VH-VL binders against p56860. Designs and how they scored, part 14

Target 1, 255 residues: p56860
Amino acid sequence: MMTAEVRTPEQGGGPLTTEPRAPRSAPGHADASAPAFGPETDPRDIIRWALAAHPDLLMPSAFNLNGVVLLDLAAQAGYRGEVVFVDTGYHFPETLATRDRLESRYPELTFVTLNAGASPDDGQTPPDLYASDPDACCAARKVDPLQRYLKEQGPSALLNARSRDQASTRADIPFVEEGGARRRVNPLAHWTREQLEAYAAEHDLPVNPLYFDGFLSIGCWPCTRAVKPGEDARAGRWAGKGKTECGLWQGENKL
Short names: E, the ipSAE of ESMFold2; O, the ipSAE of OpenDDE; V2, 0.75 times the mean of E and O plus 0.25 times the DockQ between their complexes.

## First folded at step 4 (VH-VL)

Design i24 (framework fv_ifabotuzumab)
Fold by ESMFold2-Fast, scan of step 4:
Structure i24 (fold): chain C 255 residues (1-255), chain A 121 residues (1-121), chain B 107 residues (1-107)
Amino acid sequence: as target 1 above (255 residues)
Amino acid sequence: QVQLVQSGAEVKKPGASVKVSCKASGYTFTGYWMNWVRQAPGQGLEWMGDINPNSGGTNYDEKFQGRVTMTRDTSISTAYMELSRLRSDDTAVYYCARDRSYYDSSGYDYWGQGTTVTVSS
Amino acid sequence: DIQMTQSPSFLSASVGDRVTITCRASQGISSYLAWYQQKPEKAPKRLIYAASSLQSGVPSRFSGSGSGTEFTLTISSLQPEDFATYYCQQLNSYPYTFGQGTKLEIK
């Protein structure tokens, strides 16, 4: 099993626990047909459907603008599952501070930080791998810990904060992705950046301050830059390397 | 087009180590996970573990933890499975098999031809 | 660990018969189930993935169904080349586990 920092509802704002995460003993595997969602569907209705169909739903999050908005909407819709974050060792301090603010704001949720306390020098991954092979760095620091955790927990579906507005590669993502064994739900697929910003402001959500400095898509500091006018929001990720999606969404996972 | 070609048969003494190779061709080696499965004579299939060739990260069945090591060499698109402290009941055919993706693990679409490992007593 | 149990372990049938093999998981595995065919001295070949999707190149007489804990593999009209051992596998949780196998032979 992997080791992770876990903040549960019992702890509120208290100390995180660090321990191996046990597999779920009785996950829900309800497979209901997805209804026809449309451009006016409230994301909370999509989330409520997902919870009814998949009581074992998990929400991986990098705590970007989309992630913060989804978290608030999910909490309102009755989501009480895990919010899973991967500590890559390369996050901006602003990203970790945003996580801390969210943990304080949503004490009713369980926050799981995989590889908590990770550093650029973990004794195994080359410290400059992000420069020479960003795909390998992403795989080692983000993809592998998340895959291991998901295979240990065995959720029947994942709740994702992806929206069609983020990049040309995401323009056609559906609300519910079928085709694999694990269902993926995108409640924010139809929301624009402007709607996300307005919602976050209206509800005083803790948004990563780098967003207001031109970082429209925020990842690890070695591979993130501010975007130029007219660029896709994700153009600042993997700058100069022709990459806009992490390994989690590559290959047969593209729609 | 897609092929997984494994190294030849091995005969080992108890206590020795064996390293089986699996050379991939016809696809992007780092885009798919590689799994190792074994089958003792006349018995069923047993999963040993997997490796992400992109990162080198591994996951092992607990019963092989401490004896198995999975590695890869991306320059030659080859995966390796090394099993140490061999016992007679490690006699089996060892297969490598490709897993499609991280979220869409739905079975192995391509398998190596198998490597017979005999541990003599 | 998730236990995978196949029924029956042995099955005798004639060419043209409809054959059904079942696979039961000790815990819910959603649709993380594959079916494989293995002929003597050969590597297994995937027939079905994601519980019900037919592998490209596999004859349409093979079909898979089920989700959660109960799964079936059906051969609608058995052909001579179908006599083999069949395995189910769950890929929901580590460690991945296989059923014990079903040997299909001529009666």
Scores: ipSAE 0.453, ipTM 0.748, lowest interface PAE 2.7, mean pLDDT 82

Design i25 (framework fv_ifabotuzumab)
Fold by ESMFold2-Fast, scan of step 4:
Structure i25 (fold): chain C 255 residues (1-255), chain A 121 residues (1-121), chain B 107 residues (1-107)
Amino acid sequence: as target 1 above (255 residues)
Amino acid sequence: QVQLVQSGAEVKKPGASVKVSCKASGYTFTGYYMNWVRQAPGQGLEWMGDINPNRGGTNYDEKFQGRVTMTRDTSISTAYMELSRLRSDDTAVYYCARDRSYFDSSGYDYWGQGTTVTVSS
Amino acid sequence: DIQMTQSPSFLSASVGDRVTITCRASQGISSYLAWYQQKPEKAPKRLIYAASSLQSGVPSRFSGSGSGTEFTLTISSLQPEDFATYYCQQLNSYPYTFGQGTKLEIK
């Protein structure tokens, strides 16, 4: 069994629960066509369209700069769905503190923290798999818990914080990505790092403090280093491992 | 040593129910979806449904909805598929098969050996 | 439902031949397609996942290609053990559906 911690607006915005929302018996049934979006489109307009087309929309987030900016824009656009975070057991304390600040700032949203390592029948996952097999560690503690939750919930679309400015592999991502069992909506596809930083500053958003120390893409502490001037933001995530993307965006495991 | 071991052959009369088991070993049972696929004699493969062993959620093909029930017992790492109101055209080999992806499937990397179910009067 | 159509349904070939089997989806499935080999009285064995990724332990003479609606399985130099039935499967959306199968038999 997987465990999950949930903070919901129905609980007065404060108490956490260990019970996630009931799993869905069917995958999402997306059938609405996407409108044309352009380089000047306000991300909130993209989010409003996604909400109207996909009432079951979910937002996975690692609470990096892009994630916190998207969360604020989504809240403004009327998003009241789940914000899903995977607690891998290897997060920086700064990442968990950022999550806590976001939960306090957005009491109208439901925050779900997934922790597959807390499952009573999951005794086969080694406590320090990263050292021996980083790919298996990523799958067991990050990719698999999120994929399991998404398959159970069956959203017809996901709201993602990817932008074309983050890495060469993301340079051509569309605003609405078709294919697969569900849509992926990228309201920030056209925003630059400068625009994201300006927005976060203007709105006093709780940004992970490691961002300002050169951790432009923040993941688990064993897999993350500060980037050097001129490197892609994601270069720090898989230093020495030959990876530029999490398994969520690779081959058979795409979101 | 990933293994999926299924229960033995069954012979049933029309109108009866059959419950096939699939015992998993060599991996974390709750970390993978379990799918059920059948094959009538001389025919192709037909997907029936899947179950999330962690939370128990199921998805069924509409053809079997109302007749099929998929369950699991995590204490013994065993998945079950029960098909009720059997007809002669339910005669088939029934397979369990493991799926690694939780929101999208990557295909089945391990299959049970199959359970032959014969429905005759 | 997404309909999966394989062509040909039957194929006769000789050892050493290059064999191509195609699979067409009635709607876009991205790369969520697997290929299986099934020998008589045995469970199917996965050969290819994600349209083009070779399953560990499967000989390199097998390859997969395609995306969207058109997919191909190729066997570059047919061996005696390759005479079997081959199935494609879409795993893009429920219900998951298989092609009707391609029986590869000796000439």
Scores: ipSAE 0.000, ipTM 0.405, lowest interface PAE 17.2, mean pLDDT 77

Design n1 (framework fv_dupilumab; at its last look DockQ between E and O 0.01; V2 from the best seeds 0.00; counts 0 for: pae E 17.2 > 2, placed apart)
Fold by OpenDDE, look of step 5:
Structure n1 (fold): chain C 255 residues (1-255), chain A 119 residues (1-119), chain B 112 residues (1-112)
Amino acid sequence: as target 1 above (255 residues)
Amino acid sequence: EVQLVESGGGLEQPGGSLRLSCAGSGFTFSSYAMTWVRQAPGKGLEWVSSISGSGGSTYYADSVKGRFTISRDNSKNTLYLQMNSLRAEDTAVYYCAKHGYSGYDLDYWGQGTTVTVSS
Amino acid sequence: DIVMTQSPLSLPVTPGEPASISCRSSQSLLHSNGYNYLDWYLQKSGQSPQLLIYLGSNRASGVPDRFSGSGSGTDFTLKISRVEAEDVGFYYCMQALQTPYTFGQGTKLEIK
């Protein structure tokens, strides 16, 4: 019974306040209707379309397997925008390290870390709010920072790494989601986990090492566990709390 | 700007039922826990019920357990309080309140809706 | 249930003078995480309650600097450095350590 020593993340270096880049004036977006994409459509073609239709496109990421794959594909497709990450103060060190590796690998992209240097003791929330009210915790530490940033930047669309194979709740994710504050583009909508893994291996992408330890979906350490073989990839998120999403993709105020 | 607007208050007889609503705007409704607090005429504040952002967790005061049901429709940005088996002691102004960043503070309150239970 | 006891229940003050309200809990509101789960609210006449202080000592947005919260464990204090006419109303402490949330009786602040 190896007692996994929960290594308390060492208080790493000073908040790299990456100053949010000035809001890009939204060029007149041609209201280009989304083409008829199919399961065999190359994600890079979807991304190229998205870039043409939405030159102000932004990519939020949590640097999961899907996110890492999307990032590589986007770079290949000519994406040169921001990769927006929210530091909740509860990320695994491995997640932050993965971010850093990606930033190094893709210098043509602009990595933006919101709330960089956040900690459980930063005064935003009680340190154990994640246990008592996960929704409130996610609101304060993830959703609100991202929403504020996106409101300020005002992108006409988001490039998302969601796929149908991530969870049963995502089984019907389209390539392009309409409605809400902006369009959402999901180039990986039809990619399977096997495809994602194969691609990542083939291209030697820096996937979060926790993935190989059974962390198929990685969020904040208090709300993330490894999943068992055959278990839903997101079963390890907010396990036992009845929560399946952080709130970013649900309701009228979805991203 | 955050706004909370209660509705559904009124006059009811003992044993009757009312459903209160609270419409939220100016914030990501589903991300925050919500609470009902009531105030009887000339009295102090009394916590009634709370619900988590997702609606997965609900909490009730002993005085209303088994009679009141808190719920929410996040697609409509609306909080509800179903009140059954009303009693005279349920007479109060009912406030809906939003939880703040601490998760435990009530940072915004509605104007309240009045419930009167009398024969 | 945690019982909250405020004192005084009536507080007449002269404008410009300081005021202090005490709130005691029947058990410690200090969580193991180091926070005290105690809030202060003000209800002005004919208005809804408004948050003044959360987690014992944090001033809510828009609350004037003349308001401050202090204390830990079972004893808490709300202070107003210089009372203004607009500060008239009922002040309530609330514990949020555990359900049921419980309020103090309220303190009526009046101008002399």
Scores: ipSAE 0.000, ipTM 0.504, lowest interface PAE 14.1, mean pLDDT 88
Fold by ESMFold2, look of step 5:
Structure n1 (fold): chain C 255 residues (1-255), chain A 119 residues (1-119), chain B 112 residues (1-112)
Amino acid sequence: as target 1 above (255 residues)
Amino acid sequence: EVQLVESGGGLEQPGGSLRLSCAGSGFTFSSYAMTWVRQAPGKGLEWVSSISGSGGSTYYADSVKGRFTISRDNSKNTLYLQMNSLRAEDTAVYYCAKHGYSGYDLDYWGQGTTVTVSS
Amino acid sequence: DIVMTQSPLSLPVTPGEPASISCRSSQSLLHSNGYNYLDWYLQKSGQSPQLLIYLGSNRASGVPDRFSGSGSGTDFTLKISRVEAEDVGFYYCMQALQTPYTFGQGTKLEIK
């Protein structure tokens, strides 16, 4: 089941809807050649190029540090499209609060929430899947809904928040990835964590408070723990399968 | 090496005030939630208050709510506990503790600072 | 409030022998994420508490492997496979599932 929440500019400041989203009808300029981008290229120039080449550009986001920085840069560069968030039913309340703050700050953007059942017991996903097979739970609740939405909408390109320090390897991240169903544009490809943090602080961005409590890579609460300084950003996810350790700081009496 | 050093304890009258400090070093202070735990003489441990790494979320035991205020200054790597309207029952050693990698365990503790409330 | 109850409150042991301390909570500490939010601490005479076990069963850094935590839900056990003289002190369980975070009463482990 795919339910999209849409907030358009004329709907700014009102409640989000959960009604199904109509499929997108047309691709953008799929084959325009990318300029020679380099380590010193301003991410906003990359985004402006992507907008010109791909008027149907979409931005998936989980509203982590990278995603929030990208969202601000994209808004400055003239992005007025969709920001697509998957509500797995397992997001930390702090992540949902960050989404709400971003919606208030950027009324010119359309925030689309894909509803993968909204609760642990959606009748389609086993209730204990995250404990027994976290990778399958993540696939069922996050990856499949996004893939279905993208197939339905058919964008010619995605705007992704990948950066230099988000992989466990030192591999160079390309600014533009070719060869899939759609082009992927990585304007932050050569930014470091320090640059991302400095930008967020300079612009007073609504950063998920769990990031500063040691949750460097913030996913769903069943799989997330605080990351030690100097660890890979993904070390705080996929706990219980020999990869990461899941932790939850209870800040309220609601759990 | 993680170090937590409490200070600011002392002798006060009921109704008085004290400010406790906890200086943190050897870790990225702003990345970790912090907690105050107290121990009355000859008694067990009692959670007092916790604060998130950013300082945006604060939590208090019912026995201190409205009287104590937890805060932090991440630019000085320092945790604070402002203690107002002190009562005899607040007499204890106050420990500063750092949250661990699970987010809720208290993996490092200071040596404590003593607060005595007596007429 | 979640009430934490330890037993025994006093535990005399012979060095080299095993020891067990029980901790029971008034509510389940098992979160839907699969973890039990129960920690164990040791406070030696004249010292600050130190973490032994977190999330029910995970040994903290530097804690000898003779210490183990087990249990789930409302019933938890700290075991010491062979007690050493350095293990003497007060042992506390603490729940970290919800505020107010609460400790058990403590168990005094002492040499016979």
Scores: ipSAE 0.000, ipTM 0.405, lowest interface PAE 17.2, mean pLDDT 76
Fold by ESMFold2-Fast, scan of step 4:
Structure n1 (fold): chain C 255 residues (1-255), chain A 119 residues (1-119), chain B 112 residues (1-112)
Amino acid sequence: as target 1 above (255 residues)
Amino acid sequence: EVQLVESGGGLEQPGGSLRLSCAGSGFTFSSYAMTWVRQAPGKGLEWVSSISGSGGSTYYADSVKGRFTISRDNSKNTLYLQMNSLRAEDTAVYYCAKHGYSGYDLDYWGQGTTVTVSS
Amino acid sequence: DIVMTQSPLSLPVTPGEPASISCRSSQSLLHSNGYNYLDWYLQKSGQSPQLLIYLGSNRASGVPDRFSGSGSGTDFTLKISRVEAEDVGFYYCMQALQTPYTFGQGTKLEIK
């Protein structure tokens, strides 16, 4: 029904505006209210709803167990959008190898790597910034590149692999989050680690080998350790640095 | 069996160009990162460049950045190294190597192809 | 860049005797996960390098049990319990923790 119009700004001098521009909305399907999802809901049904409501849906992934399971379920549900990964220069070799196997297994999906070929010595940030200021390192190497890409692409929603079983900070995440720059959909919110492991084994999914060595949540090597018995799955992330969540999911950085 | 076969080496003058190829067989080529390692006459091993399985991520030694380009054609199971602005210090045997399942090791290597840069 | 230093550079060994090669890194290769991202390679005369040891101490497929790797952090050792004539060649350690991947300068093992 609607006709979308796009216009490119022209190069040239002109007066600057003194008032903020009215907010813009990307064209897309009419917003749909989330159904009542529950403990029995098949994640594929949540994904199918998200695709119908948000055909511009994108899936950021770090290719942890949750991300691998979500990717398989999303492909089954008809997802054909982008899978977005940020190359921080500090990923474990096992993580990059897992990404390579997933890209090979799902040729129907478009995999995008931001800052492809990133090096610890990028010439822009101090090589040891992760040790002296891990928040600044996370922002510069992961959060900022992802936020920049999402602003450029303008998706109305993101498909995320978070589950309530991962950490105390995630215990209450809903299936559909409102607020911030875009809607966030968590199809695996209600799945347990045991269900994720069983699914991955049943479907012979390429799981990061570090997962089976106690790395229940895998990030960059300077900020990841194996968890102890009884610790939250994300307790190994930013060990000793006073946080369990990346800036992407906190306050003003929510996307 | 896994096999890697390099080709494209030869003699070139400084400032010239060469394109190396590495044909892989016996494994799912697109599922593994690939690396070029060189060895100058009478010297040790030096990492040159690596590429992810999809080709989306590339990495280079500082000595070759801006001159060499690593690429791959997964439909042909072939890895490439385009070498421009060649220098005498690029003279070496160039090995193609496959990364292992977990990505940290170089589990299979080709026979090598010789590049000689001289006037 | 992480610098890898091997010693000795030349190692003459009598057949049947043990041999030991040291490899030191300028930065720790040990992650808090307990993994040391260090590999060992053997290059026989006229041949391509071959993988011997990965992650500090794990033997690659087909590698004889007389080869063993040990060490952690910045100090690593490759040991051959009983040197055979076929073990002659150059041994290289390599760190795989981060790019650029860097090799030691190599150790030539030769039979006396």
Scores: ipSAE 0.451, ipTM 0.776, lowest interface PAE 2.9, mean pLDDT 83
ESMFold2 (binder alone), look of step 5: mean pLDDT 95; pTM 0.961

Design n3 (framework fv_siltartoxatug)
Fold by ESMFold2-Fast, scan of step 4:
Structure n3 (fold): chain C 255 residues (1-255), chain A 118 residues (1-118), chain B 107 residues (1-107)
Amino acid sequence: as target 1 above (255 residues)
Amino acid sequence: QVQLQESGAGLVKPSETLSLTCGVAGGSFSGYYLSWIRQPPGKGLEWIGEIYHSGSTSYNPSLKSRVTISVDTSKSQFSLKLSSVTAADTAVYYCARHGYSGYDLDYWGQGTLVTVSS
Amino acid sequence: DIQMTQSPSILSASVGDRVTITCRASQSISSYLAWYQQKPGKAPTLVIYKASSLESGVPSRFSGTESGTEFTLTISSLQPDDFATYYCQQYNSYPYTFGQGTKLEIK
C-alpha cells in the first residue's frame, strides 16, 4: 500500500502528514459543458472554468517548467485543491528540491506526495527494471500509484501542464480532453516554451535546476537525459528505447 | 552581479546571542534558498541552516536548538541568531545564496569574524 | 549525517603539476557534490557543481569526476593562483556537509 505525505494550508508549512488519507467523499458534481477556448485565451480563465465545472479538480505535477508555471497561474485563479506528486524513488534530488521550494512558496495549497516505495538503493528494488523495461518501471513507480490515488479520491477532472510545443505527439492536444476515466484540462496547451521561460523568470518561480542543464522534460534519473538543440523537449525521456510517452498519456488510459 | 554582505557585532560575550544580518543586492532575492555557513579560524566549513523568502527554514541538527534564521523581504535581507554562545562559536560567518540551477552555493558574502570572549 | 572525507589533508605541489584531490561520501549522494576553492582570508568560491560541471568563469584546467561515492577534483597544470584550500560539499540531503578540506601548498 502506498503511503501519502500531505502538507495542508492549516499546517502553515509544517511537517508532512505521513499517514495514508481516507478516500474523500465525493462532493456534488457540477454538470457543465466545456466552452470554446482559443489561442488568445488567458490560462487563468480556463482554470476558473475548470474549477467551476469540477470543484473536485486535482493537479498532478512532476514540477517541470510547465508544472511550475501552471501552479502559479492556478493559485492566482483561485485553485486551492491538491497538487499531487508521485515520489517514484528515482527522482533527481533537484526535482525533490523544486517540490520543497514550491511547498514553501504556496502555503495556501495542499501538496500530496505519493510514495511508491523505497529508493533504488534500498536493496529491494530490481536494479535493472528501468534499463530493461522502462514501461514496467513507469507503471510500478508512477502510473499505478497515481491511478490508485485518483480512483480513491475520484476527481471528475485533472488540471495538467501539457503544452502543444513539447513534442509532436502533443501538437494537437485540446484545452479540454475527454476519454479515459476523467476529463483532462490543459490550460497551457497554446503556450510556447519561450513564453513559459519568460513567465517563470519574470515571476522568479523555482524552476528545476536541471532545466538549465538541458533537461527540458524531467522524469526519473535512469530514464532522462539532456536534450540537444532542436530536439523535442521529451527526446531526453527513455533515450534509445523508442518510448515517447509514459503510460499516463498513452491510449484510452491517459490521465 | 549578485552581492551578499554580512553585518553585525564582531564581539559577543559568552552565554549571549550572536546576531548577524545578510543584505542581498544585484540579483533576485525571492525564489532562492539562502544559507548561513561558518568557519572557525584555521578550520573547515560548517553549514548552519537555510531559509526561503516565505520564512521556511531547515537547520543543521547539531545547532538546531540554538539557531533561528529569519527573512525580511522588504529589505532584501535575512538574519541569523545563535543563542547561548561559547568560545567554540568563534568563527567567520558567511551568508550564501543557493544557485537558481541547484543547491550549490554560487554566491558568498565576504564573511564576518565573530569572536566570543568576555 | 553524511560524512565527507577528503584526501590528502595537505598536498604539496609545484607549478605545472597535475594535482588530484579525492572526496568520499559515507553513503550515496548521487552526483550532488560541489567543489569550492578558498584562498587565505577570502570567502570560498564555487569551482565544480553536480560532481563534474565546471562553474562559469573557472579555468578549463579544473575538472571533476565521480565513481559511486568517490569524487575527484583534478587540476591538469597547476598555476600559482591555484594554491588554496579545497572543500567538497554534498547537497543531496540535509544537513549539507563539507569535507574537512585539502590544503594545496607550494612544495
Scores: ipSAE 0.000, ipTM 0.404, lowest interface PAE 16.6, mean pLDDT 76

Design n4 (framework fv_barzolvolimab)
Fold by ESMFold2-Fast, scan of step 4:
Structure n4 (fold): chain C 255 residues (1-255), chain A 119 residues (1-119), chain B 107 residues (1-107)
Amino acid sequence: as target 1 above (255 residues)
Amino acid sequence: QVQLVQSGAEVKKPGASVKLSCKASGYTFTSYYINWVRQAPGKGLEWIARINPSSGNTYYNEKFKGRATLTADKSTSTAYMQLSSLRSEDTAVYFCARHGYSYGYLDYWGQGTTVTVSS
Amino acid sequence: DIVMTQSPSSLSASVGDRVTITCKASQGISSYVAWYQQKPGKAPKALIYSASSLQSGVPDRFTGSGSGTDFTLTISSLQPEDFADYFCQQYNSYPLTFGGGTKVEIK
């Protein structure tokens, strides 16, 4: 069994516990079809539908603006599943602090940190891999740990915070994606950055402070820079490397 | 089950080029590096280069830059190494080996291809 | 380049013996060390990675230890199938480099 640091509702804001994560029992509702969602659909309605169709939903998050907004909307819609974060060893301190604030704000949710305490020197990858091959670094530090956890837990669907407004590669994402290992639900596909910012401000959500310094898409520090005026929100990821998406959303690694 | 199956033995003249293949099966080809390592008769192991089959990104040992060229064909799950301007000192068994992304070591090896360079 | 110095170059041992092989890096390499076994005419087989982690399917009589510059491979109770060459390898930085090898021969 995979092990992870877990903060459960019964522990409140108490210390994290590392424990084996047993595989989950799958629900028997694979044939539930998605309704016709549109530009005026409330994301909470999409989430409520997803919960009914997939009671075993998991929500991976990197705690960027989109992730924070989705988490709040999901909690309002009745989501009580896991919020899964991968500790790559290369996160900004601000990202880890944002996670800690979210754990305190949503005591009713279970937060799972995979590879908690990861560091550049932990033997998982060579220390210079992020510079010589960012794709391999992303695969080893983020994609592989998440894929292993998802294989063990066996959710029938994932709740994702992607929006069409984030990048040209995301411009046409649907609300519900089929194919691959499991269904993917994108409740925020139709929300703009302006709507996300307004929502976060209205609800006083803990947003990563780097967002306000031009880090519109925040990943690992070796591969993230502030975007320039007129650039795509994800242009700061893997700057100069010819890459726009981590393996989570590409080819055979598509979640 | 992970397998790397290499092409057959080659005999070349000095100055020629050789192209070796390494066919992968039993895992997702694009999720692991393929490394090339050689071993001269009765000697130790010498690392040549590696390729990321997903991106085509390569990294070469300085000693082999300009002579070794790594490529990969995702449709056939096959990696290739071409070595040019062959010398007698290039006589060796050439291995391909999978580089575990999660751990950075050579976890599975091909059976080896013998290359003999003689006049 | 990081030089890996392996000792001894050869040793003679009997079945049941405890065998220790050492490997020294010319500079600090944290735990980025792997160990391989090679039998005559065959490809190397991975034994240990990250200095001390056992490769799946490898018997637990093989153990690795060390960090920084000094590393050891130990075989706690040598078996007939363990007579082979053993190599350490660093993967802290490019180029990847191997130790000179240790031949474990029957006494």
Scores: ipSAE 0.000, ipTM 0.417, lowest interface PAE 15.3, mean pLDDT 81

